# Miniprotein binders against F-BAR domain only protein 1 (FCHO1), part 2

Target 1, 248 residues: F-BAR domain only protein 1 (FCHO1), of Homo sapiens (Human) (o14526r1to248)
Amino acid sequence: MSYFGEHFWGEKNHGFEVLYHSVKQGPISTKELADFIRERATIEETYSKAMAKLSKLASNGTPMGTFAPLWEVFRVSSDKLALCHLELTRKLQDLIKDVLRYGEEQLKTHKKCKEEVVSTLDAVQVLSGVSQLLPKSRENYLNRCMDQERLRRESTSQKEMDKAETKTKKAAESLRRSVEKYNSARADFEQKMLDSALRFQAMEETHLRHMKALLGSYAHSVEDTHVQIGQVHEEFKQNIENVSVEML

## First folded at step 4 (miniprotein)

Design a21 (from U6 with L61Y Y65L)
Fold by ESMFold2-Fast, scan of step 4:
Structure a21 (fold): chain B 248 residues (1-248), chain A 80 residues (1-80)
Amino acid sequence: as target 1 above (248 residues)
Amino acid sequence: SPERIQDLQRLIDELRRILEQADEGDPRTLWEALRQVADLEQLIIEAAERTGNPEAIMRAYEALLEAIRAVSDLRQRLEG
C-alpha cells in the first residue's frame, strides 16, 4: 500500500496502529536532535577554552628580542579562533532553543492527535458492536419469512397468517434499524480512518520539513564559522609576512 | 404501484451484479463489495415496504437471503 489512506483498507485496525506508532516517534527524534546539538556545542566550548589557554602561552613568550612580534601574531590569532568557536557555541545554544520550541508545539499537536485517535478507536468499537448484532437481526428476519411461507403453504387460519405477517414486519423493522446503525457506524469508521491517515501523513511530512529546516540552520552556522576561521588564518599569514627581516 | 415494483427490481438487479463481480483476491475490492451490499440491503428493505405487494416483498426477501449468505462469505475472506 503506497498511500496512508489506502493502507487502512482490508487490514481493519492493524494499519492504523502501525502508522500511529510511526507518528509517535516524531517527538523522540526532536529530543534526540536537541541532545546531539548540545553535545556539539560542548565540543565548541571546549575548543574555545583550550585556545584561550594557548593564547596565554603566546602572551608569556619572551617580550624582548627579534621573536617578540611573532608571539603577538600567535596571541592575536589564538584569541580570534577562541572567539570564533565561542560564537558557534552561542549559535548552537540558540538553535537548541528553536528545537525545544518546535518540540513544545509538536507536543500540543500530538495531544490533539491523541484525542482524535481515541475518537477513531471509539468508532471502531461501535462498528464492531453493531457488526455482531446485524447477523442476529438477519437470522430472525429470515426465520420469520420462512415461518410465514410455511403457514401459507399449510393453508392456516387468517388469524395465524395475520400474526405471522405482523411478526415478519416487526423483524423487518428491526433488521432495517440494525442495517441503518451498521451503515452509519461504518460511514463514521471509514471517515475517521481516512481523517486519521491524512492527519498522520500531514504530521510526518510537517515533521520532516521542520527537521530539515533545523538541520539547515545547523549547517549554515557551521559554514559561517568555517568562513570566519578561514579569515582568521588568512590574517595570521598576512601578519607573519608583515614582520620585517630587513632590519636584522 | 408498478413504478415502485420496478424501483425495487432495479435495486435487486444492482445487488446481484455486485455480488457476481466480487473479487476474492483483492482486500480493497472485497471491502468495497461488502460496503455496497450493506447500502443496497437498506434500500431494498425500504423499497419493498413501500410496494405493499406480497409477491414483490417475497422477491425482496429472497434477494436479501442471497445477500446475507454472500456477505457472510465475503466477511470470512476479509478476516481469513
Scores: ipSAE 0.000, ipTM 0.297, lowest interface PAE 14.5, mean pLDDT 77

Design a22 (from U6 with I68F)
Fold by ESMFold2-Fast, scan of step 4:
Structure a22 (fold): chain B 248 residues (1-248), chain A 80 residues (1-80)
Amino acid sequence: as target 1 above (248 residues)
Amino acid sequence: SPERIQDLQRLIDELRRILEQADEGDPRTLWEALRQVADLEQLIIEAAERTGNPEAIMRALEALYEAFRAVSDLRQRLEG
């Protein structure tokens, strides 16, 4: 919480730009995850096809003879491994759909974020403008006060003193309005900067949580496949033992 | 068992029917077809494992490879 907030009060709002840049990297990482899983799925499909082809070699290994039952065991095992890896391919393809769906929702959130960033930058421009005008209003007021004081010491003309007093009152009103505009612009700027910092933090935390969940799904799918492969291997060993030496 | 082999064949036939119909589908029906295909792929894998029959397993693998390519094409069309 504190980390994102601390970076908003930098010169020329450099901290704001740095944090916003970090947020914009989120959708890039989502696309990169989809690309990674897609390549991983291709590996599994390739393995599946290769194992299915290998089972044909086992089928061609002396179909009638003493060793034939053992070739059958190799063939069955190869076919089952092909199925395990094909199932993982399908699960990974489903996960890619989930990643891309999240990416679509992420783009909607980022569009809203961009609109609010524009609003925040507008507040920065308003504050900058008012900040430049305030010193001029202050200087004008001080000059009118000095002129009025000079006329009081130098001259007894009531008409000239009345004119100076009127100018001073008008300058005071202008200064008061400039201060009010500055205070309003500063308050708006501070509120929007705080809102942006909190949004950026929330977006980064939400993105990390979503990415962790997607990686968890990936890990679970791979783990499930490893369990199935282990079961195929145990069945393979048992099938070897079941081949009778006394078969005629 | 012969019944398990027949059950697998029925699932394969249904998968191929859905894929054939999906080729003429508009975007609104493609999502429904993809959902049905995904369900059938899972059932076919499970049924194939339970048969233990080499010829049945091979036919299932061929059908699943066909479905994999068809699904990729349909998905690109929905996104495109």
Scores: ipSAE 0.000, ipTM 0.155, lowest interface PAE 22.8, mean pLDDT 76

Design a23 (from U6 with W31L I68W)
Fold by ESMFold2-Fast, scan of step 4:
Structure a23 (fold): chain B 248 residues (1-248), chain A 80 residues (1-80)
Amino acid sequence: as target 1 above (248 residues)
Amino acid sequence: SPERIQDLQRLIDELRRILEQADEGDPRTLLEALRQVADLEQLIIEAAERTGNPEAIMRALEALYEAWRAVSDLRQRLEG
């Protein structure tokens, strides 16, 4: 009996392949997360550089007249916004390093997983092989028993009866060994399939937990920057109010 | 040996009883039944060999073949 060879065994064969496929998608999603954060960091860096250029425009504003203090307010605000977005760029770059470090650990786990999957598939092949040999051993034993019974009925010589008995005993021993190999191969197969399923589930759960933690770090960095931007804008409003309209 | 034939018959009867009691709706009970069947397969073959009786050996092989087919059916139903 071949467990995987039987098309009607259903969900277990599909489950193993589906779960292993999902596990293999893990490193891909880790790389995709790193790529996404890298693009997001580029946006922040671009904003920072643009705000620095805008700050220079404010610095080059007309130094004479009543509006000069307001150009200074724009310059200070623009510089501080540039720094907020540059800090976020650096935080995102550090997060990319964390994602890549996790990716390296993940590849080591996946290498071990692949070796264990190969071992599980080898167990499937062994079980398939012994399953095919078992009917042959049963048939041989049955044929030897039938031959011995035929010789008994034909009243053959004692020498021929002894020979038939010896062949039957050897066939019985062969069948016993075949059943032992089948039971051993089946137990190994069942254990490895269960181990693989539990390992795949644990790997998927661990991956989801790691991805959620990394996304949490991303969210925290963005929120922290948003708070700082809010503080810069409050300071901007206060600095506008502090500009005196007294001309004496 | 009549006693060895009786010992074999007890093992065959136990195998059939385990298969009859296997509850397809309870995976834990089914898994336990499958493990007990595997153990009995080995014992039945050894007991059959000890009888030296071709008729007893044939009955053992018939019971084992029936059991292997029943196990295959149970696994198919449970898994899909």
Scores: ipSAE 0.000, ipTM 0.219, lowest interface PAE 17.6, mean pLDDT 76

Design a24 (from U6 with S72L)
Fold by ESMFold2-Fast, scan of step 4:
Structure a24 (fold): chain B 248 residues (1-248), chain A 80 residues (1-80)
Amino acid sequence: as target 1 above (248 residues)
Amino acid sequence: SPERIQDLQRLIDELRRILEQADEGDPRTLWEALRQVADLEQLIIEAAERTGNPEAIMRALEALYEAIRAVLDLRQRLEG
């Protein structure tokens, strides 16, 4: 006597739990991304503050002597580098807001998902219950049939034979209802499992797409800052070259 | 897989054949047929599980329901 629903669909139920666990990791990864960007922004802010302090050192360099114009070149360059890194800090802080906004939207989607999961798990329980009912109903029917045959062999009274026939008919009707309930519960279970699997896949794909877009924004902000830093460096080299060496 | 679906179909066909042939018997041969049907029901369920195919599973359950109906029909036709 097979527990078909439990045995066969047990692997799909385990797969459902694995997929649902993966989906639940989504909001965690969103929070982790925000935390990573926050730490990265702190690095940029720290660099900016250090460069501003270094610029102050250049500004307070000896105001006398032939090297004074070069201290000014260092001051200008240091101030511009401090600004570049401060602007990156602000861009990263804005990106954190975008990540957190996505996280809030994600939580709303996950709340709905949790409600749908409860419905799917209810279908699993119904199928499990009906699966257990079916073998018992079948055994009862077969026992009634065997009892009726035994009474027939014993050439019992018509009253006893009629009673056995009535019991067999009732068992047969119960078995038919059990089969119909099993088929109905199985169809509902299959549909809900399929729907859940498709929803989990869509949620994971949507999450990956959002995360890639956020990382793209991060990459773009860093790239823009690197371009600006490169421009500051070229200006620095040109400003050095423009300082006259001729003593007149 | 096609081979597993074919195996399931052969078991279903055997189930139907036994039920058809049971119509010829007296009560003793009927109870022997019912025993064979019960054994095949278990094998059909197990074979359906191995296919992983919802359509094959549905056919197996329909065949089992049909077997129940056939047994009831046969029982009702027996005189006595």
Scores: ipSAE 0.000, ipTM 0.176, lowest interface PAE 14.7, mean pLDDT 75

Design a3 (from U6 with W31Y)
Fold by ESMFold2-Fast, scan of step 4:
Structure a3 (fold): chain B 248 residues (1-248), chain A 80 residues (1-80)
Amino acid sequence: as target 1 above (248 residues)
Amino acid sequence: SPERIQDLQRLIDELRRILEQADEGDPRTLYEALRQVADLEQLIIEAAERTGNPEAIMRALEALYEAIRAVSDLRQRLEG
């Protein structure tokens, strides 16, 4: 019977540790998102710099003659593309700030979570302690009852019967206190385990929602850049058409 | 126009001033500087587009590249 209690709490502790481990992965994923966005921003900065360099080449090295107006169209387009990608770099850097701010908030939540984990582990130790004491109190009470019943059957003196009754009453009070301590410790342990499990689930769901929102911001920044690039391309086509053949 | 080029130069100068003064180690002042820098970067991009002048646009791009590098350094110190 005592083995069942130990194994039952052991199984709950295993589940608790698995869930807690998953929760601890949250801040790691936040850091990884920030790192990903930093690399993405570097790509955009590199593209912007390369495009600006290309624009400078078009401006300074364009051939004289009939093609000069078309080289100017390339220069204007290249300048605007450089600015579009530089704007995305800036937006991504701002997003990194939001990710890091969330990470800081997450650390505070995790600190409180760790304190509650310590409290739950303390409840486990308390329950373990009272679980060891309860069988001893139960055995003592049973032995006192058996002694009292033996004396009754042996037609013992009233003085000896009174002594046995007093010992049995003391054992009963000790057992009652041990049972109350066990029931209290078990209820506290079960409640803290349930509260921890619900908190871990809520933390993971909240983390996923935050990560989705941050990815949404990333998507919006990229979409805005795509729209701007599309506008630059349409202007490029229109500027080509506007070059007059008669001016050659 | 000369006025648009002057407006752009004014924004670039203010950006450089804020970046130079931001390296003091006070987190509150640093956060304020980063916010002001972000606003100025956006205004510089818009002003550069409005000039249509290649020299002005190149000056703006150079200042913005320098700012991106400086901002990354400042953010790393805040994280560190």
Scores: ipSAE 0.000, ipTM 0.159, lowest interface PAE 23.3, mean pLDDT 76

Design a4 (from U6 with R28L)
Fold by ESMFold2-Fast, scan of step 4:
Formats: C-alpha cells, sequence, structure tokens
Structure a4 (fold): chain B 248 residues (1-248), chain A 80 residues (1-80)
C-alpha cells in the first residue's frame, strides 16, 4: 500500500467529484428557469384576464350614454393593455419551449457524460488496484534477493542456489510486469481525468452561455412589453384629448 | 374598418376549427395542430391591435384565452 499514491489520487478524485456535482446541477437549474418563466407567464395571463374584465365595467359605467365616447376610449385602452400582457404570455410560453428543448439536449449530453464518468471511475479502480500490488511485488523481489544472498554466504548446495536464482528471476519478472501495469494504468487514469475535467468545464461554460441567452430573451420580451404599454398609454391620453366637450 | 373586423373574425374561426379538430384527433397529429394554433394566435393578436373596435378586440381576447386553455389541455394529454 502506497500512502503517497493513494493520498495524491484521492485529491484528484475529490476534484473530479466536485466538478461532476456542479455539472449535474445544470439540468436542475434549467428546470428551475422553466418553472420560473411558467409562473411569470401565468401572472401575465392573469393580469390580461383581469384587465379584460375591468374593461367590461367601463362600457357599463354610463347609463344615459352621456360619456359614451370616453367609455369607448377607456375600453379600447384597457383591451389593448390586456393584449400587451397576453402577447408577453405567449412570448414567455415560446421561451419555455426553448428552455425545455435545451433541457432535452442537456439530458442527451449528460447521458454520454455519465458513460464517460463510469469509464474514468473504472480507471481509478484499476490504478488503485495496481498501486496496492506494486509494493507487494517489490517487497517479494527484495526478499528473494536477500534469501539468495544468504544462501550464497552459507555456501549451500548448487541445487538450492539454482532454486533461489529461479525464484529471484521470477520475482524480478513479476515486478517488471507490475511496474508496466502501474505505468499504463497511471497514464490511462491521467488522460481520462484530464479529458473529464475539460469536458466538465466545457459543459458548465456552455450551460452558462445558454442560460444567459435565455435570460436575455426573457429581458427583451419584458422590455418590449413595457415599450408597448407606454405606447398604449400615450394613445389613451391623446384619444381623451380628442373628445370634444363643447356643444356649440 | 369592417374589412379588418371581418379578417379578424376569419382568423378566430380558423383557430376554433383547428382546436376542435385537434381535440378529436390522434396523438400523432397533435404537434402539427399546436404549431398551427401558435401561428394563428400571433396573427389574431396583430389583427386585433389594428382594429379600433372594442367589441372586436374583446372577442379576440376571449378566443385567445380559450386557445391558451385548450393548448394546455392538449399538451397534458401528449405528456400523459
Amino acid sequence: as target 1 above (248 residues)
Amino acid sequence: SPERIQDLQRLIDELRRILEQADEGDPLTLWEALRQVADLEQLIIEAAERTGNPEAIMRALEALYEAIRAVSDLRQRLEG
């Protein structure tokens, strides 16, 4: 067991888990954005319906028809406000479709990401396994060398010396194979960790860019509605002014 | 303008026709109906904005509220 190897790779594994956790939060934030916009659209629809209902009161506020031209102006303005908010409702519903479509694309990307994560975690397990076996192979080789040297000093039989040499040679070959397996597993692990880190960074950057664009669309839709509301109110004021009060 | 009011009425009638057909249709054709409805909703809003008649604008609003509810119901059936 190599304490240094396990500690070092444990730190890299911790970094991997932190980055992967962040990536997994992406689809959750996409769903939360869709839910927010959906509630916002409901607010706009509710306002539209309330204004439409209020507009009907304007038509009923003049029993003798004396103020009929003003009530018509009031109704038109109220109805146009209802239209402005209904148009925003539709724009937000279309934006929800864009958010959900992006969410579906994220799901496909995350499925592929999960498959690569499994491969990376497999490389971690392989490296951990060979890291534990390497010190054992080295210790065995050293023990065989010590045994062979002891037998040489004791001037034992040629048959016993030949056996010791064979065991040492086999231990040396085993150690060489263990080192090669370790080097291969380490290289594979390092490459997969780097690939995963770069992929996670790219996924988070792409997600942030998509979220910014979606929020930008939301902002523009709201701003357009504010401009239209201003135009409706300006038209309302002008239409009021145009109603004559002179009977001469 | 009577002509603008008539144009708006035609759009409203077409919207209602499509919604009725979608309600009776199979799930495989619902997505086509939903797209067609969205296009008509936009045209109705634009046509309504061009009228100076409060009764016409109100009729458009009522038709659009009905469409929003119907579309929501159709989407729930597709997701279900």
Scores: ipSAE 0.120, ipTM 0.654, lowest interface PAE 5.9, mean pLDDT 82

Design a5 (from U6 with L34F)
Fold by ESMFold2-Fast, scan of step 4:
Structure a5 (fold): chain B 248 residues (1-248), chain A 80 residues (1-80)
Amino acid sequence: as target 1 above (248 residues)
Amino acid sequence: SPERIQDLQRLIDELRRILEQADEGDPRTLWEAFRQVADLEQLIIEAAERTGNPEAIMRALEALYEAIRAVSDLRQRLEG
């Protein structure tokens, strides 16, 4: 076999390994997303608790005097902001559960993928072994053909010619069997390599679609909270305006 | 047989045409080329065997090795 054939097997296997490595990064990114959302949820929970504490400060404001109604406005607003951020915390915690559930499903898919990778690598080894034997069968057959042709040209006994013919026929049968084994091993190898490549692509595409959907849920939850915060602020402004300055 | 050698050459030419049509910018066309190469491999080897010529058989195997390597190289250039 040529240097090209040996180099080809190495390079093809390397491409497979690069793709498989990329696929294996999927579960890592899923875990990292869960970690990111968890930290974000902690920020929201911290804000919520701080706002609830601030609301208590407004509640302890001087109950006598003209400013008392405004302390109530601060208390109501602070409580509502605490609630908005607490609701976001809960939504993010639910999203973390969705991410982790996807991660569990992903691990099952990756287990099947690993089993198929082992099968593909076995096919690579079988083909490599058969590929090394084929050139030897070819050379043996060619040598027998040349020997038979040489004996035909020389003054040789019929018995020796018959022996050479028999050896050539046996070498031809061995080459035929080697080609059949090579054909079978190559077909299995090519099919498994193609199946693996298509599976890796499908897994990467599916993973990206899942991650985008999860990020979409995150974005939607944050946007909903921003809308609620805006409403709380408008109510706060309106409540200030509604505080009467008339001693009726 | 000259006809059998011509049949083998036709299959090898088809293999090369498939590789030439592979779009380096589109991974799906590369996978399709790889599938078509696999489909032609068995036919090429059978055609080579029918010639009864060990030189033709080895020439066919060399062409297949070159084709598979070309597909692998295209794959690596796209996303490697």
Scores: ipSAE 0.000, ipTM 0.145, lowest interface PAE 18.0, mean pLDDT 75

Design a6 (from U6 with W31L L34W)
Fold by ESMFold2-Fast, scan of step 4:
Structure a6 (fold): chain B 248 residues (1-248), chain A 80 residues (1-80)
Amino acid sequence: as target 1 above (248 residues)
Amino acid sequence: SPERIQDLQRLIDELRRILEQADEGDPRTLLEAWRQVADLEQLIIEAAERTGNPEAIMRALEALYEAIRAVSDLRQRLEG
């Protein structure tokens, strides 16, 4: 009934909603990973196309000159580098499909989580309702106890004393029932909050583990490409050495 | 009886101990503290009622009110 009372329950419900919305950031990070890999794939494709163009420049070098064999060495190396980066582009495109597939699975898990959150919020409403009744029951019981003590001090009639004792006993029983309802509603709410916290933690741990695995695949694809580039470079050096310099 | 007043005080002391030892950074520990407070609330009310003393009952309810506020504050921190 007070501004502070209304704001207080709003804060509790808002806090839980903030925690739930934080968990929803998982799918956003999955989308952001897909976007990052897509941009990275574009870089590789651009490099591949540029290298293919550079290879044509080497191919169009003076074919009738003494340098023709060296232009061929550049052409072969440039073509192989273009292919290495094109292959990485394709691997990254496949990884994007894996990321998006995981994203779809993640959304299904989040849909189930949303249904369970609704159940937890229902428990909050039940607790709020019984919580508002408890102070009234407590005040009534205290007032009956104080009235009974006052009558005892005033040495009133036995009939009035018996009546006061009966009222106090009834108020105590009402308070006990209110406390039991509150404790039951609170236990249910607290259990659902614990279940939600454990579920949110498990979801975040699973998400982090899955993201690490996807990043591991990314790293392996890049590493494999670096190895291939190294092999192309070694072949390039060998092909240079194989060009004969004796012309007379 | 003096023993009933002592029992009530022991339960109130245990309630305060639980709140003081709650780890704000651990959601599982906070939720366990909430459950223990809820269990003690019923025991404290019953013990207070057994004293038959309105002042003791009032003191117990004041201690429970403060504990409920403290648990609510811990709950809000866990949630946000």
Scores: ipSAE 0.000, ipTM 0.169, lowest interface PAE 19.5, mean pLDDT 73

Design a7 (from U6 with A38L)
Fold by ESMFold2-Fast, scan of step 4:
Structure a7 (fold): chain B 248 residues (1-248), chain A 80 residues (1-80)
Amino acid sequence: as target 1 above (248 residues)
Amino acid sequence: SPERIQDLQRLIDELRRILEQADEGDPRTLWEALRQVLDLEQLIIEAAERTGNPEAIMRALEALYEAIRAVSDLRQRLEG
């Protein structure tokens, strides 16, 4: 078995801790994004409501005065601006729902990840148990070999020598099984460590891709609103120019 | 439990010190280092379980992986 750990994690095993720590920060960053968007949506809603109130002031302007057509231009522009910001508020609220939905899916993935970490810990417990059994099996085998050698020097019966040989062979078989169990437990532990690390890396990469996509949606919504605001402003300027100054 | 996390970190630090202090030229020193590492593996596992903290358990798993590699290297040097 190649020891992939040193080369896989770089020159030190610190990469595994960094990946796990990043994975643990995933749900926190998702919540922080939702909180940020929620505050941003509140700003937009506040602006929209304030502009709607300001539009009413323009509506209360003197309807029969020379300035009346310009009050109408202010009213129309203010109402349209209020609507632009209200639409952004709704888009951001929908985006918050998408972020929270992703957060729920992320928590399910993290629960499975936690279960796999526990499974890896179980593999460590098995390896530890077998590791402790191995020295005991080796000591027993050594003692049986020494007993067999002692009996050989004491000129014992052939039947007693045969019995000692049988005990030594049984101890050798037990030692062989303990070594096999250790090798199997170690391979299982190493495989589970690798699987966990690859899963953590995949989770972090997936999280980064999802966060980038959500930020892209945020950016697109803001950009669309800026375009609409620009159009409202251009219409405002054109409407001013269209008000006739010529009085017969 | 911060105290249990500190206990675990102390055991991990001790493990790393033993691995760094191993003398490759002396079979008795290598054998003693191997035995101490195996004992610390068990203590680290038990300490990690008591924390119930996934971050602490991951730190323990990292240290245990280092120990498993080091034990393999020590055994190869001793048993050729």
Scores: ipSAE 0.000, ipTM 0.175, lowest interface PAE 15.7, mean pLDDT 73

Design a8 (from U6 with A38E E41L)
Fold by ESMFold2-Fast, scan of step 4:
Parts: structure tokens; sequence; C-alpha cells
Structure a8 (fold): chain B 248 residues (1-248), chain A 80 residues (1-80)
């Protein structure tokens, strides 16, 4: 084959494979995000349950005379912290449902993408086929030209020369048709490769935007919970101050 | 493309220049001309394929046919 055919088409096929591989990672990253949030939710649920147990310890107290009101302050604070973390657990579980719903939509888009990839690969096969025929057609034409020249030099009959000229013209027409088929197949291949590249880019950009939005929701849920935790802590300090040391 | 067609035309022009300058009285120049023509044939074919233009490819093949005739004549003079 020609230098152009081998090096040029190799580069196009490699680029296509790299881009398509990247696109295929999309659904995997969506599943990984769901898994990450699920683990994070488990951490929050575990914390919530542990705080509820700690609250029970405060409820049992010790016989400390006037210390009982401070155990109540600890119990109230511990219960409220447990609730904050339980609410975050629920928010994260809802977010997992959003991630999984997006994943289902993504699978539908990927099915359509796969069908178009098959069409592009078919165009590659067609181009490969016509590329194989072109060198043979070219060689046949050159051989007919050489045969015609040999007969001319041998001072052959006019009838035999006319026959050789006819064969050369037929070989030229065959070669022209092979070139036209190659050009058509190449144009179709190049168009499908460009269309695929643009589609892959659009899919990756859409995926990144979707993932950023989901992470934004995650960040907002965490931030809201941190604000609530801060409020619980402030109430805890105020409740301590409200316990009187004045003996009646 | 215009650039690819120009590349092909330059190679065809170089081929014709070599053939025109072959000296029938000097066997060494005939042998060197034959070698240079053989080297250019593959480059012309590759350049023609890169144009993707059927008319340009057919013109290149016509130039190659002319070169085959000239090479046959040169080889006959060198070999006997």
Amino acid sequence: as target 1 above (248 residues)
Amino acid sequence: SPERIQDLQRLIDELRRILEQADEGDPRTLWEALRQVEDLLQLIIEAAERTGNPEAIMRALEALYEAIRAVSDLRQRLEG
C-alpha cells in the first residue's frame, strides 16, 4: 500500500478508538459516583446510630446531685446531632436515586451511539475493501500499457494493435471506476469519522456537566448539614450557660 | 486539493526533465536516467493517490505510460 493510506488511516482509526474508549468510561464513572455516595451515606448513618447510643449513656446519668441538668444538656445535643446526620443520610440516598436515573438515560444514549459506531466501522471495512482493489487495477492498467508498447515495437498487424489498444482503454476505465469507488468510500469514511468525533465530544461535555451538577447537589447537602451542626453546637453552649449554680 | 495536485505536477515535470536530458551518446548518463526514472515512478503513484482526483490520477498514469516507453528504449540501448 501507499504511504498515505497506511499512515493517514492508522492515525484516524487510533483517534476514533481513543475517543470511543473515553466515551465508554462515562457510565462507569456514573456507577462509581453512586458507589461513592452510598459509602458516604453509610458513614453518616453509622455516626447517627453511634450518637443515639451515646445519648442513652447521658440519659442514665450518675448520682451526682446537681449534675443531672448537665446530663440532659448532653442528651439533647447528642440526639440533635444524630438527627442531623440521619437527615444527611436521607439526602444522600435521594441523590443516589438521581445518579442512577441519569445512568439509565445515559445507557439509552450509549445504545444509539453503539449503532452509529457500527455504521462508522462498516465504512472502514468498505474503504479497506476498495483500497485493496485499487493497486490491482493500477497494476493491470500498467501491464496493458507495457503489452501495447511491446506489440508496437514488434511491428504487429493493425488488427492486433487495435485489440491491444481496446484492452488498454478497458483497463483505464476499470481503474477510473476503482478510483471513483475509493474516493466515494474515503469521503463517506471521513464524514462518519468527523461526525463520530463531534458526537463523542458532545457526549463527554454533556456527561461532565451532568456530573458537576450532581456534585453540586452533594456539596449543598453537606453544607446545609454543617450549618445545622453549627446551630446544634451553639444551642449546646447556651444550654450549659442556662444551668444555674444558685442554690435555693 | 490544489496543493496535492501541484505536488504531483512537480514530480511529473521532474520525470520529463530527466528523460529529456538523457544523452544517447553516453551510456553512463542513460543508466543514471533509468535509475532516477525508476525511483520517481513510485513517488508519482503515491502522489496521484493522495490527490483523490480521478482526472489528476489519470493524467499521472498517462505520464507513467510515456515513461515506461522511454525506459524500455533506454534499457534496450544499455542491454543490447
Scores: ipSAE 0.000, ipTM 0.261, lowest interface PAE 14.0, mean pLDDT 77

Design a9 (from U6 with E41Y)
Fold by ESMFold2-Fast, scan of step 4:
Structure a9 (fold): chain B 248 residues (1-248), chain A 80 residues (1-80)
Amino acid sequence: as target 1 above (248 residues)
Amino acid sequence: SPERIQDLQRLIDELRRILEQADEGDPRTLWEALRQVADLYQLIIEAAERTGNPEAIMRALEALYEAIRAVSDLRQRLEG
C-alpha cells in the first residue's frame, strides 16, 4: 500500500475520520480556485479599462505639432496593452467555467463516497456490538466444561452428568453463534475499511491531478499574455525610433 | 481419539503462530492475520467438540480466548 494506505491501516478509528476530512476538503479547494481565478480576472479587466482610459488621454494630445506623432505611439501602445489584458480576462473566465464543471463532477463522486462512508460506519458499530458479546459467551462455555469435568471426578450420578452435558452443549451452541456473528461482522468491517481507504486514495490522487491541470491552464494563459506584452513593448520602442527628427 | 486431539493441537499451534507474526508485522500483515484467525475460530471449535475430551476442549477455549483478546487489541490498533 502507498503512504496513504499505510497511514489509514496503522491509525485508530480517528485515522479514518482524518483521511475522510482531507477528502472533503477537495470540493472546498475547487471552489477556492474558482474564486481566486475570478478575482484575478477582475484585476485584468480593471487594468484593461484603465489602459483604455489612458489611451484616450494620449488621443486628446495636441493633433498638430512636433510631439503629435509620439502621442500616437503612446495611444497605439496603450490600446494594445488594454486588448492583451482584456483577452486574458476572457481566457480566465473560460477557465472558471472549466473549474466549475469539474466541481459538478466532483460533487457527484463525493455523494457516492458519503454513501459508502455511512455503510462503513454502520459496519464499525455492528462489529463493536458483536465483539462485546463474544467474551461472555466464551466464559459461559468454559465454566460449563469445567463444571462437567468436576462432576466426572466426583463420581456423580448419571442424571447429573447428563444435565451437565446438556448445559455444555447449549453453551457451545451459543458460543458458535457468537463466533459466527463476530466473524461475519469483522469480515464486513475489514472489507469496507479497505474499500474506503482505496477510494479515498483514488479521490485525492484524481483531485490533485485535476487541480494541477487547471493550474497549468492558468499558467499558460498568463504566460501567453506576458509574451504579447513583451511584443507590444518592442513595437513601442521601434515606433519611437521611426519618428523623424529632421527639420525641413 | 488421539488423532482428533492431534488435529486440534495443530490448529491451536497454527493460531498462535499467526498471532505471533501479526504482533511484529506491518498494518497489511495485521489485516491478513485477522482474516486467518477468523477462519480458524470455527475450525478449532468444531475440532474441540469432536474430541469429546473436556480437558482438550478447555485447552482449545483458553487458546481461543487468548486469540480473541489479541484480535481485539490488533483491531483497536487499526480502528480505535
Scores: ipSAE 0.000, ipTM 0.139, lowest interface PAE 23.1, mean pLDDT 76

